VHH binders against q8cch2. Designs and how they scored, part 23

Target 1, 325 residues: q8cch2
Amino acid sequence: RFCGSLVSRTFSFHVSWRMEDPLFRLDLGWPKNSEYFTGATFCVAVDSLNGLVYVAQRGDNIPKVLVFSEDGYFLRAWNYTVDTPHGMFVSGTPFEQSVWITDVGSGPYGHTVKKYNSLGDLVQVLGTPGKKGTGLNPLQFDNPAELYVDDTGEMYIVDGDGGLNNRLVKLSQDFMILWLRGENGTGPAKFNIPHSVTLDAVGRVWVADRGNKRLQVFDKDTGEWLGAWDNCFTEEGPSAVRFTPDGKYLIVAQLNLSRLSVLLAPPSGSIGDCSVVSTIQLADQVLPHLLEVDRKTGAVYVAEIGAKQIQKYIPWHSRTPAFGA
Key: E = the ipSAE of ESMFold2; O = the ipSAE of OpenDDE; V2 = 0.75 times the mean of E and O plus 0.25 times the DockQ between their complexes.

## First folded at step 8 (VHH)

Design g4 (framework vhh_7ubx_2; at its last look DockQ between E and O 0.01; V2 from the best seeds 0.00; counts 0 for: pae E 20.9 > 2, unsure alone 63.8 < 65, placed apart)
Fold by ESMFold2, look of step 8:
Structure g4 (fold): chain B 325 residues (1-325), chain A 124 residues (1-124)
Amino acid sequence: as target 1 above (325 residues)
Amino acid sequence: QVQLVESGGGLVQPGGSLRLSCAASGFTFSRYAMTWVRQAPGKGPEWIATISEGGKTMRDDSTKGRFTISRDNAKNTLYLQMTSLKPEDTALYYCAREGIYDYKTGTYPEFDVRGPGTQVTVSS
């Protein structure tokens, strides 16, 4: 019924071909202040509670971290204690809001995972600044690539981007090692450039094992290997992975293909094989490195090291109509 | 009461043009993304175009640039300018308001309000 404000009817784009039902659209107006992208943009993180977007970039004599509003306005920047940023994650509760940045390379702050407050003040350092290492007491890193912080404060760190460690480390909120998996290799629970890490809603940890062209899956509590997805990555491995907040999809980046892939999320049991439901092909040499999905809005922010920018994609879920009162 | 009312449809010859209007009332129009959708008899609904609250537009490639979405926030009105109309454009055309993500329920409402539609018929 379509006879005014009281009629209920259902539209559904779920049954349309993917070409006629896009899942995401580019927000052409984000950011409002793109002139602040003065270097290679390696990573992005979102504070959903305060509507803030953090960007880390690399370059000489430039601000290393940029902060934008959700609407795209530049707010502030800092560079102190950030040398060669690689990954970022924002954790937030009603009482604690933190920006985590991984730093790599030979600079005085390299090989660390660092916590900042929302104003850019350094609060915590994990690893030994400027020194790569394999040790666990104290915990050391070799080009730590990215991290994910759960709502409980537990942390998952992939270590690292071309370093010697090739491991997934789970930490308590007090930074004690709860479990660790990995070494260099191609078999189950072995890695080659573990590059991105995320969680699903049913207690599984997903790692973008970029050099092995797969996603690997672990139980978040025990670290048990639960399987891998490789059939979607025959051309190039994933550089980034995140779930959409509705739990329907994974968003992955494939850096050297300049491509984003949308994969169907698996059920809570066996993970099966991956299924690509949509792709976003970017211009050549854009080089999407890492990405973040806003937990509140489902918006996807993509750090493009070749294009030196962050692009924002807005969810376009199925187009089932809703009816007012 | 939230209401959307489409107008401007009718019978046209192939190659003709129409401008559809969607009058909005009962809500702050400028806060919402707005969408045009069409449905031909016996076919599923087809997304046409969306315009954000800030005026950014997205169109489906299947119309090959023949349709342009716009909005006038001062008049609470959404428009669809249609040109070079073809018989396959014959359908009921609706405007719809996109929902805002509701974090408390964990839902993203696809469309929470739509109008009754206006008929466009392209025939010799």
Scores: ipSAE 0.000, ipTM 0.116, lowest interface PAE 20.9, mean pLDDT 83
Fold by OpenDDE, look of step 8:
Structure g4 (fold): chain B 325 residues (1-325), chain A 124 residues (1-124)
Amino acid sequence: as target 1 above (325 residues)
Amino acid sequence: QVQLVESGGGLVQPGGSLRLSCAASGFTFSRYAMTWVRQAPGKGPEWIATISEGGKTMRDDSTKGRFTISRDNAKNTLYLQMTSLKPEDTALYYCAREGIYDYKTGTYPEFDVRGPGTQVTVSS
C-alpha cells in the first residue's frame, strides 16, 4: 500500500507586481508662480492649439478665471459673469476658440453653461441665468457639472451635481436638444451625480457617474446605453474622466481618495470590465476635482480643490513625440 | 513710483504701420504680464493683446494678423507693432499691467497700473 504523499505544490503565484514605471510625473515647474491661485480651483481646460491653460476658481472678490501658458506663466484673469464655476472646456479651431464654463452658483449667472471668447467676453448663455430648473424648453440646468464639445460643435452636458436633473444632454451646434438620457437612479443609463463627460475616438460618450461609483458609456449619435465600468471604483466614484491623446488610457480622478487612476481603454466593441494600469496617490485632502488632458503633449492638468492649485503631470516617456499629428 | 508711459502714437495713413512702446518703471517689469488695450471715441475699452512674463502671447482675433505684442525685459519696455492700419484702429492706446489679487485689500483689479495712453489716428 504505497501511500503516495501528494506533495501539494503550493504554486506561490508570485504576482511580481512589476512596479510599472509611472506613466506620469509631476511637473514642479508649473505654474511658475502659484500666487495667482487665490481661491479653490475647481476646473481646468486646455487650449492645446494655442498652448493655454484656463483655470476656474471659487471665492469672493477674486479672479474666477485664470489663464496660464503651458509653460506655467500667467497671462490674464477675469471675474465677471461667473458666480460659482464647476466645469470648463475649451473648444475651437485655429481661428476661433471658445471657453465654456458651467456655473452652479445661486447668483445672477448661476445654473448656466456659458461660452466665452479667449478674452473672457461672454458670448453665449445656455440655461436661465440665476434660475435652476428641469425644463427642456427652454433648456434649464440645476448645477451643471461639466461639458464636452466635439469637433463638429455638438455639445454634451452632464447636468446634476447634486441637482434635480441627473442627466446627460446632447445639443446640436445650434443648441437644440438632440437627445437626453438619464434620471436619478442606479440602473442602466440612470445617474447619481453625473459629474464629468468625455468622448473617445470611436464615438462613445463616457460619463462619470460619481454617486453610483461607475463610468457609463453611451453612443454619441443615438444616446443608446452601451455599458458601464464599476469594478474599478469600489471605494469611490469617479469625479473626472479624460482620455489620453492616443486613446490608450483613461485618466480618472477620485476626489475624496485624492487619487488619480489610469485605466486601460477598451477596444472597439464591447466595453467589458475596467482595468487599472496605474495610480497616482496624491496627498491627503488634496481633492482632485476635475482634470484636462493636453491633446498635443499628453500633459494632464488637475484641479485640486483642497490644495487650491492646479497640478501638471507630464507623460514619463515624453521623449518620443508619440502623438504625431 | 509705479508708472507706465506709452509712446509712438501719431497720425498714419491707411495701410501704414506704427510701433508703440511702453516704458515701465517703479516695479520689476519682467515679473508681470502686460497688456495693450485701446479705446476709441464713444466706445468702451477694447483688449488687444497680452504677453506673459515668459513671452507667451494672447491676441484678439480682430487684430491678430496685424498687431504683434512683444516685450524687452532688459529695457523694461512693452511693444505693439501695428501693420495694415485701418481708420477703425483710431483710438487711444494704453499699456496696462495685469492685476494681481491684493490680499491686504481683498480686491482684484483687472489692471492695477495703466499709462496715460498714446493717440493713434488712422486717416487719409
Scores: ipSAE 0.884, ipTM 0.947, lowest interface PAE 0.5, mean pLDDT 92
ESMFold2 (binder alone), look of step 8: mean pLDDT 76; pTM 0.752

Design g5 (framework vhh_7ubx_2; at its last look DockQ between E and O 0.01; V2 from the best seeds 0.00; counts 0 for: pae E 19.5 > 2, placed apart)
Fold by OpenDDE, look of step 8:
Structure g5 (fold): chain B 325 residues (1-325), chain A 124 residues (1-124)
Amino acid sequence: as target 1 above (325 residues)
Amino acid sequence: QVQLVESGGGLVQPGGSLRLSCAASGFTFSRYAMYWVRQAPGKGPEWIAGISSGGKTMRDDSTKGRFTISRDNAKNTLYLQMTSLKPEDTALYYCAREGIYDYKTGTYPEFDVRGPGTQVTVSS
């Protein structure tokens, strides 16, 4: 009779709302039941078309992938061929969904980027299962951190969450290397723990260079280095980066600070200077790791390692008087 | 019919305490996040505290350390324990249910249902 003491961790979310109207608010209604989080939640992906939220968690003898509805109901879980999930991305059409997971495990499925269908069936493996490496033919990984798939099916992978590789790789739809950037270092186009990757609407690739405490920007077609933001990350580097659907803001996580930052997106044609427009301070040791933005609703889902949960933030639309009928 | 009914308000001296209750009916209370909102004379409504279906809480900084939100799902009841009350806390206090995303309008209302409110007056 294991009296599992439900340590009601009253995570007092000290949301220090600076005086400025917050751009986001916490959705306390998501999920409807948090009991499904049985491990450390490391990443989250959103199928905006179908209103689904995919969660990957770490732990022994637990489901590695959980699927929720956008309104917070648990739908299904699977535990197939995932060792230690790190990043996740959902791509596809209303008719065909692809769930991509990066695996940083040392087990038989580790050091890979794997594609699953919506049912959790393994469809594709990039890398060599269970083998880390630096090779390009065949392509190998060493702790792949995150991936992004654009609307054309081209893939961007940041490989180097503490591994030998510190690189950004672009792949074709057929998984051929189109270009590769980065080596370990502090200079332009060099990385120290590239941890997150996303694209903006004007064809720029943004990489969270966590160890160098900066975002770096590349041209998606050529791989050319375009610039970097470092002035916003003096205390800690970004662990996650996403754009809002309207392209106006970047949402950034700083893991150990337990902080989310909202940054002003740069104008077209220049990177300019980084500007923080809002911050969400989370409780100590919550440790926001990776995040995803729903393209339809603008909701932000944050994988919190320390709190072992996913939190949903929704855009704060101007206070239409809640009760103005 | 979905209904919320607040109670427990009244006149209290500065530094005093009150406990507000909200009785919920007409919906599955345990599935919804609930909030306390207040409206002072001449001011717009402001949220004070929220609590998830599972009991996770969020509070506004203005009431931190003084107000505590809680719920009893078995009783379909939401609570607000208020301590160290100040004249500035004088307001009509509402219980409110979380809103639902409207995909047609692209809006996510903060609240979709509230009670008639209970008056809290802090005066010497």
Scores: ipSAE 0.028, ipTM 0.478, lowest interface PAE 4.2, mean pLDDT 88
Fold by ESMFold2, look of step 8:
Structure g5 (fold): chain B 325 residues (1-325), chain A 124 residues (1-124)
Amino acid sequence: as target 1 above (325 residues)
Amino acid sequence: QVQLVESGGGLVQPGGSLRLSCAASGFTFSRYAMYWVRQAPGKGPEWIAGISSGGKTMRDDSTKGRFTISRDNAKNTLYLQMTSLKPEDTALYYCAREGIYDYKTGTYPEFDVRGPGTQVTVSS
């Protein structure tokens, strides 16, 4: 009865190459304990060395930080000294393993970048808790959005998410300012809501300049502006950016579009224009905010403030069988 | 000037219906996800429904399908159709533009612009 119409429609959809060969697939088994997502999940970080996934969420009378194994089992949580988390990063040095959390807003711990051990003990505070500012001595923040910690211990902080500063700050391992770039604006090395920061393997710092609908690129040693990518973001700016561990791709989130984009990484030297290799369109109102890529496995963890969860994507053609193989 | 203005609230009997409107101005309305939120006296804000720029909708389970969000991008207007109203629906209803950061209050809420609200009172 419906043979002619259904066959024609089904045949048209079945010839799409995109449906047959994705770069990433959703790990339906992660996490094992999703009941612990009791608030809005804003950020995620991965400790590849110890196989741990840290999640920060917002809500009243709930654990603000959750810790899962890489296999998805809930391990522990804490609430102490975390008020309004925004971004996270896990770092390891020869002397310590730590988790960094940015905290925003007018609460008693807002406007800070804080270091914790894996048990939730606060071990370092940057900024003045509860007080926004533009100063450099002491260093102050206005809604610091995210950070990246290099293997050398040097830090890159984007400051801030809608505040007055609109800057990229590089700190030494001992938290001294090495260089600083930015103010509000649209020109080179100006920002409007610098929201995410990451490094590539060839010494470049990449900033998701969300309000200007672009990625901006800087030399990690000098802070020199190296260029920008805007041609992939005409509809909405990136909220998150990370490189895959093999250095071949960037993973970008676009919050209100509920979309993840996979971009080709540029070579050394001139960055050219961006090229979208693949997209993962999420359900409406999922709202991917920030994300992290496991440097050991290439897994992508996405913090979804609308869906109130973390989703895990793993590379296609890993040792795990693929859908529709 | 970015502005959201709600209307259509009022006194209604249990089981009745209301249609709330939210007039948007000062920004490109069609490019933003939009939300309805309510706040009853002495309670915190409660998320009701959302609609993406592309018209896809999401709804909180607490209303059990009685409320329908919609938008008219040509008129820059967001709507909330409420049916089978109950006394527990009594609240001040706000529309909001989704954002990561509320630059006016220095907080990181689910939305960055909201209207003054319209009162809905469900009472015999």
Scores: ipSAE 0.000, ipTM 0.116, lowest interface PAE 19.5, mean pLDDT 83
ESMFold2 (binder alone), look of step 8: mean pLDDT 77; pTM 0.753

Design g6 (framework vhh_7n9e_1; at its last look DockQ between E and O 0.29; V2 from the best seeds 0.00; counts 0 for: pae E 14.7 > 2)
Fold by ESMFold2, look of step 8:
Structure g6 (fold): chain B 325 residues (1-325), chain A 125 residues (1-125)
Amino acid sequence: as target 1 above (325 residues)
Amino acid sequence: DVQLVESGGGLVQAGGSLRLSCAASGFTFSRYAMYWGRQAPGKGREWVSGISSGGGKTMYASSVKGRFTISRDNAKNTLYLQMNNLKPEDTALYYCAREGIYDYKTGTYPEFDYWGQGTQVTVSS
């Protein structure tokens, strides 16, 4: 294409193909086997190394955990020791991968944070199965909502979804409490339904404080409160938060608005105020609950409890043909 | 190998309707999500609509939502775009495209990997 002249389609292929849509588009080809979504899909996690997507759903007499390939094919499922799943995270070393699942409610496995190997075998239980609590010795939970596990095995747990605790707990890789913040309230380091937790690349812990309509930020090593973002959430608090792998954006779900928001990541110093750079408006009643961003590809997987599915969004890329297909 | 052939374009008055077709060959059509795009004279390509491989999920650009309907017939290997309440700004070359595949070498997700030559839609005022 040249100034003021019409360029044929073949002559224009060297120009980046720009689309008039947000930074992400729906991957209409994922999953290939959507009939396996037979209940309310509450959470999703990604094993980027092995190309696996883990989904947890709720319902009677159905598989509670589903495993799909990154390309969307169903592989396997399990139910053992999973009652009422809420959040999920995949972590690992080069030689082992772990699937962490939070479980809520009064069932025999409720109020726990549980670790499974890649095959679905239960290998670790935190909390007292079936019994909520506020204690620290032993550590108890009250509807633990989500967790994040960093590359060193240190763990950040938000505890919890509508329970008494309203706290952020950091554990060492051997599950010792390193620090803890929170109680019910609206002030700094207080929570109302701490619902999602993630880390940025510069050592900050981000918590979706859903009932207070804000994100709160803490130093990962000391637990020091570093500030909050509330100006992007006047209509509805965030239910989920994750960073894109390039560190440029946060992806936030707003459950009752059926909306995903893309926020500009803050600099390494003061966090300032949040800025929305793009939104994805979902159909009414879709109800995006929790989400995960693939560290390798930047794909966003969204658990939609109202629509009873997982939707995959992929970064908007221009096609740049070099050698043909 | 892969071929996509669009048809059904033409000249229409504002407020009118057209139905576009895209005949697909050289691949298993029912296994791929499909898209419509358009290119107006002197402008870049714009995304219009998409549909999942089974047809159960659809997506539309905001400029056409409520006016255009994407559909597919997997038994006939054909993609469709029903365009209603057409406006002069809908004037463009319309083309269909097949979903792209993740490129591990570049770390990118191409939007499309194959597309047709297009069919012209002209909406007079």
Scores: ipSAE 0.000, ipTM 0.339, lowest interface PAE 14.7, mean pLDDT 84
Fold by OpenDDE, look of step 8:
Structure g6 (fold): chain B 325 residues (1-325), chain A 125 residues (1-125)
Amino acid sequence: as target 1 above (325 residues)
Amino acid sequence: DVQLVESGGGLVQAGGSLRLSCAASGFTFSRYAMYWGRQAPGKGREWVSGISSGGGKTMYASSVKGRFTISRDNAKNTLYLQMNNLKPEDTALYYCAREGIYDYKTGTYPEFDYWGQGTQVTVSS
């Protein structure tokens, strides 16, 4: 008699729609069944090609990875070889899917970046399982936060969610270090809790430098520092950053503020100052940690630690008449 | 065929309460998020509230937050809107609507794809 107390956490998501037409709306239909979230949801990745959403959650004796369709149906789950997931990224072709997970756990699989196939089989391990470190040969991690894989298979890893490392590492497809940037600090190209990483369409690497309350930008080829945005993050640093598919906006999460911010993307060339065009205020203690954008649909998936759920936001298309008008 | 039939509207004094119902048929009700919208005289349609397919998530327009409560009974294929502390500005035709489905061909995601005929709510000062 599992009296699963349906703690109906009525999380009243007060989306304070500022007077301007919201750029996104909450999809209340995703997922179709939220009961599959049995732990704290820390990260989300999207296979835009196949219409799949991967979720990683923390907890004891629960599935660590959940797979949903873009329509919100639960498909499968696995829990082996994942200790404490933090970041997630899906790369692949129509024929091959790769699920990457960063693990910040202190258990036997921790302090690694691991690759899984679509079935949940472990395919590749970067780092030394169960051992934190600062080494480069072999490459070691200490609380790797997130990764991004570009279309060429090159990998960008931010290593330093409160660990010894505060760095951005670029790896080749064969996992050789191409360049490394960052040490602990407040100056240019220094980090304090690099927490999220993404690329824009013009070949710039964007890093959420959470502790320094800024985004930092690097050249993807050389690793050269190009600039930083700090004026938009006076209250709290960004925990997550992604671009919209059209490259017009950045979606940023601020964890403790329980806020999503939409920023105007800079033009090619000078980074300049950031500009907030929209904000989505979430309920208190929802704690949006990391997010992902579907490249096909523009939908934004947000991993909410506090609410223990993934939320889906759909772009508000100017062409979509309100109420079918 | 998808059908949505609203009921429970009427005339009420300011500060009063009403409960609206929407009877759904022609689809698997429990698989869809449902919404309430309204249209005031001389104004466009606006969304009022939404609820997830399982009822675990709710959303409200700022104008009705704290006063209105959306709920559903999936066993009865019925959506509800409890409206408390009604104001004259709440006067409108209230519609029940089903969530839209993403159209991958057009890249559009309609907010709603089906709605009822509406039920009139009039709040007198």
Scores: ipSAE 0.005, ipTM 0.284, lowest interface PAE 10.4, mean pLDDT 88
ESMFold2 (binder alone), look of step 8: mean pLDDT 81; pTM 0.808

## First folded at step 9 (VHH; framework vhh_7ubx_2)

Design k1 (at its last look DockQ between E and O 0.01; V2 from the best seeds 0.00; counts 0 for: pae E 20.5 > 2, unsure alone 62.7 < 65, placed apart)
Fold by ESMFold2, look of step 9:
Structure k1 (fold): chain B 325 residues (1-325), chain A 124 residues (1-124)
Amino acid sequence: as target 1 above (325 residues)
Amino acid sequence: QVQLVESGGGLVQPGGSLRLSCAASGFTFSRYAMTWVRQAPGKGPEWIATISEGGKTMRDDSTKGRFTISRDNAKNTLYLQMTSLKPEDTALYYCAREGIYDYKTGTWPEFDVRGPGTQVTVSS
């Protein structure tokens, strides 16, 4: 009926086909102790070197930051100097681990990008706690949404989530501004709610320009605008973006659609157009906000504001470590 | 109207080669990522490879580089070049247009359009 010289009709509705072995599968055993998710889980970060998963959540009289092992065992928590966490990133060497947390809103620690050691001690503050601003000396923020720290200690901050700045800021390891791009707008290198930032292996910075329903791409060294992807986001803009460690895919969240999308990574050089390899449609009101990919294993951790949990997805058909690590 | 039709399957000896084709009609082929999937008797579907609109490819490493996906947008045709075939490659091979994950059944990725498939049998 679908073969031969006759053109068969399509069904009047979208036909659903099943795959036994998807690209990623849900790790039903992670975490071991979900009772620690007592608030809205906004972000997650992974320390691949030490096998730790950091989670930030919002709520009254609860621990704001939770730490789990990669196997899902709860280890410790803190709430010191964390009011309204939005994004997280973990960086470090074998000898020094840094947990970066963005804090937003009007609380006494809002409008900051803060560094903690693995025990929850505050060691660095960027921005002016509790006070939004647009200034560059001192550097101020207005609802900083997320950051990425590369292996050299250089930082990329998207600033921010519904604030006035709408910018991508690159800092040196000693927090000097190396370059800055953006203002509110829809054109090249302009933003509307720059919400997530990541770096690919070939020196490009990718920004989830959520309100403009696109990803924008910049050269990491010069800040030169290299293009944008919008054709995969016509319904809703991306809230989160990360590359898989093999460089083969991007993982994107679309919060209000309760959807995760797997996109084909572009080659070096031209970024081309975006291509969706697969999607994960979650139940209504799950609300995936930000996510992180473990650089060693390729596991994907998704912070779900509506479901008040973190879900872990692992690559399907275990591959050689060299492929995923 | 939207249709995918595979061809090029058949019986081959171990170590042989085949080139599968997928003819697309009823939609703008050049605007969609395309995928090859196989299904052995009694097994679930297995992803083989995907090629983007612009020709960027991804493949399942389990084939060990023996299979190569390609497309000819001028001919509205998707290809799978298969080499060094083994008995474990015996399956129904079909092409699919990109799909949507069905979270209620746990199926991912979900393909919205697929062909009836072409049988590949590796024996003897």
Scores: ipSAE 0.000, ipTM 0.111, lowest interface PAE 20.5, mean pLDDT 82
Fold by OpenDDE, look of step 9:
Structure k1 (fold): chain B 325 residues (1-325), chain A 124 residues (1-124)
Amino acid sequence: as target 1 above (325 residues)
Amino acid sequence: QVQLVESGGGLVQPGGSLRLSCAASGFTFSRYAMTWVRQAPGKGPEWIATISEGGKTMRDDSTKGRFTISRDNAKNTLYLQMTSLKPEDTALYYCAREGIYDYKTGTWPEFDVRGPGTQVTVSS
């Protein structure tokens, strides 16, 4: 009768609270039950309209997608049509919800960008399932890392998480190629592991060029290169990038540093240099991979592959003291 | 024994309303997400709605605005309020418990418990 004492390793997250008013605080109440994380959690997407959080995890014989409420309750899981999820994005209107997943697997569903409905039914497949792109076909992917869908339905895909393509692709709502940028390299508009993609409010596409230790910025309409930030990433490149809902900050993950950084968003016009406003140092080997921001609440969800969990951070609302009248 | 039992089905005219109930027994009902599914003759199972332990709901768009899932944890009962019923809603309606990962077997079923179903027939 081996009473294996489950040493609950209370990972005391020593949040070194540097005295600067933290922009975010950890929500320890999310999720309500962490036992649903049965694999390595690689990405997270948020349906801000419906208050849902989608989680993708890797592992054998486990559901690849989990759905939680914003309050942290489990709803359901998907157990099929995903080999090795990497990125996730939820796009939707009040009438239609779409869950997009990038798959970097070598199985029958790998090297694709797939659209799911709210039920977890496969609705659309971009790419050729199970086939790596060769760089010749823009719609054949080689380890697609992440995608972003804007409010018009146009899609931005970063393709090349260790693959050969190392590119940013823009697609129309009808999946027509609008433009393609990038090749393997270190120069302007070249990529080494384009890993995350997002848009700002002024029509700029931001790409986490992880291997080159920089963010690159492109015009969303033309695909023209606008600039890069590298001065904030001297130790490690960004793995994830998102804007806060107000557009004031970028939230960036650095995977191996186990660090989240809050950067000041540039003004309209010149990109300039990056400026770090705040950092959240996570425990060693937590490995924040990708993150998403709830557009309604400003909450940040972080997929931590090392800790095998999703963490929720909520904005620190300075309680304006209710001046008692 | 873990069991789900649906009730409240029947014959109803188009435009009518029904409230389905699902009585849960043999497990802690409040700890599980619950789902309604239906199956029409000659069709595959169709997901209707899921409700979390905390009462958060997910719904299929096809029944949105007409069907409402709810639960009473004190009564160990899941509900489906159906309104504006159509002939196309004719189906066997099932209550199901969302599955959890079984560490012993290494499996995670979509549903680990299901009721026998209650028949809903919408006909003039």
Scores: ipSAE 0.798, ipTM 0.908, lowest interface PAE 0.5, mean pLDDT 91
ESMFold2 (binder alone), look of step 9: mean pLDDT 75; pTM 0.746

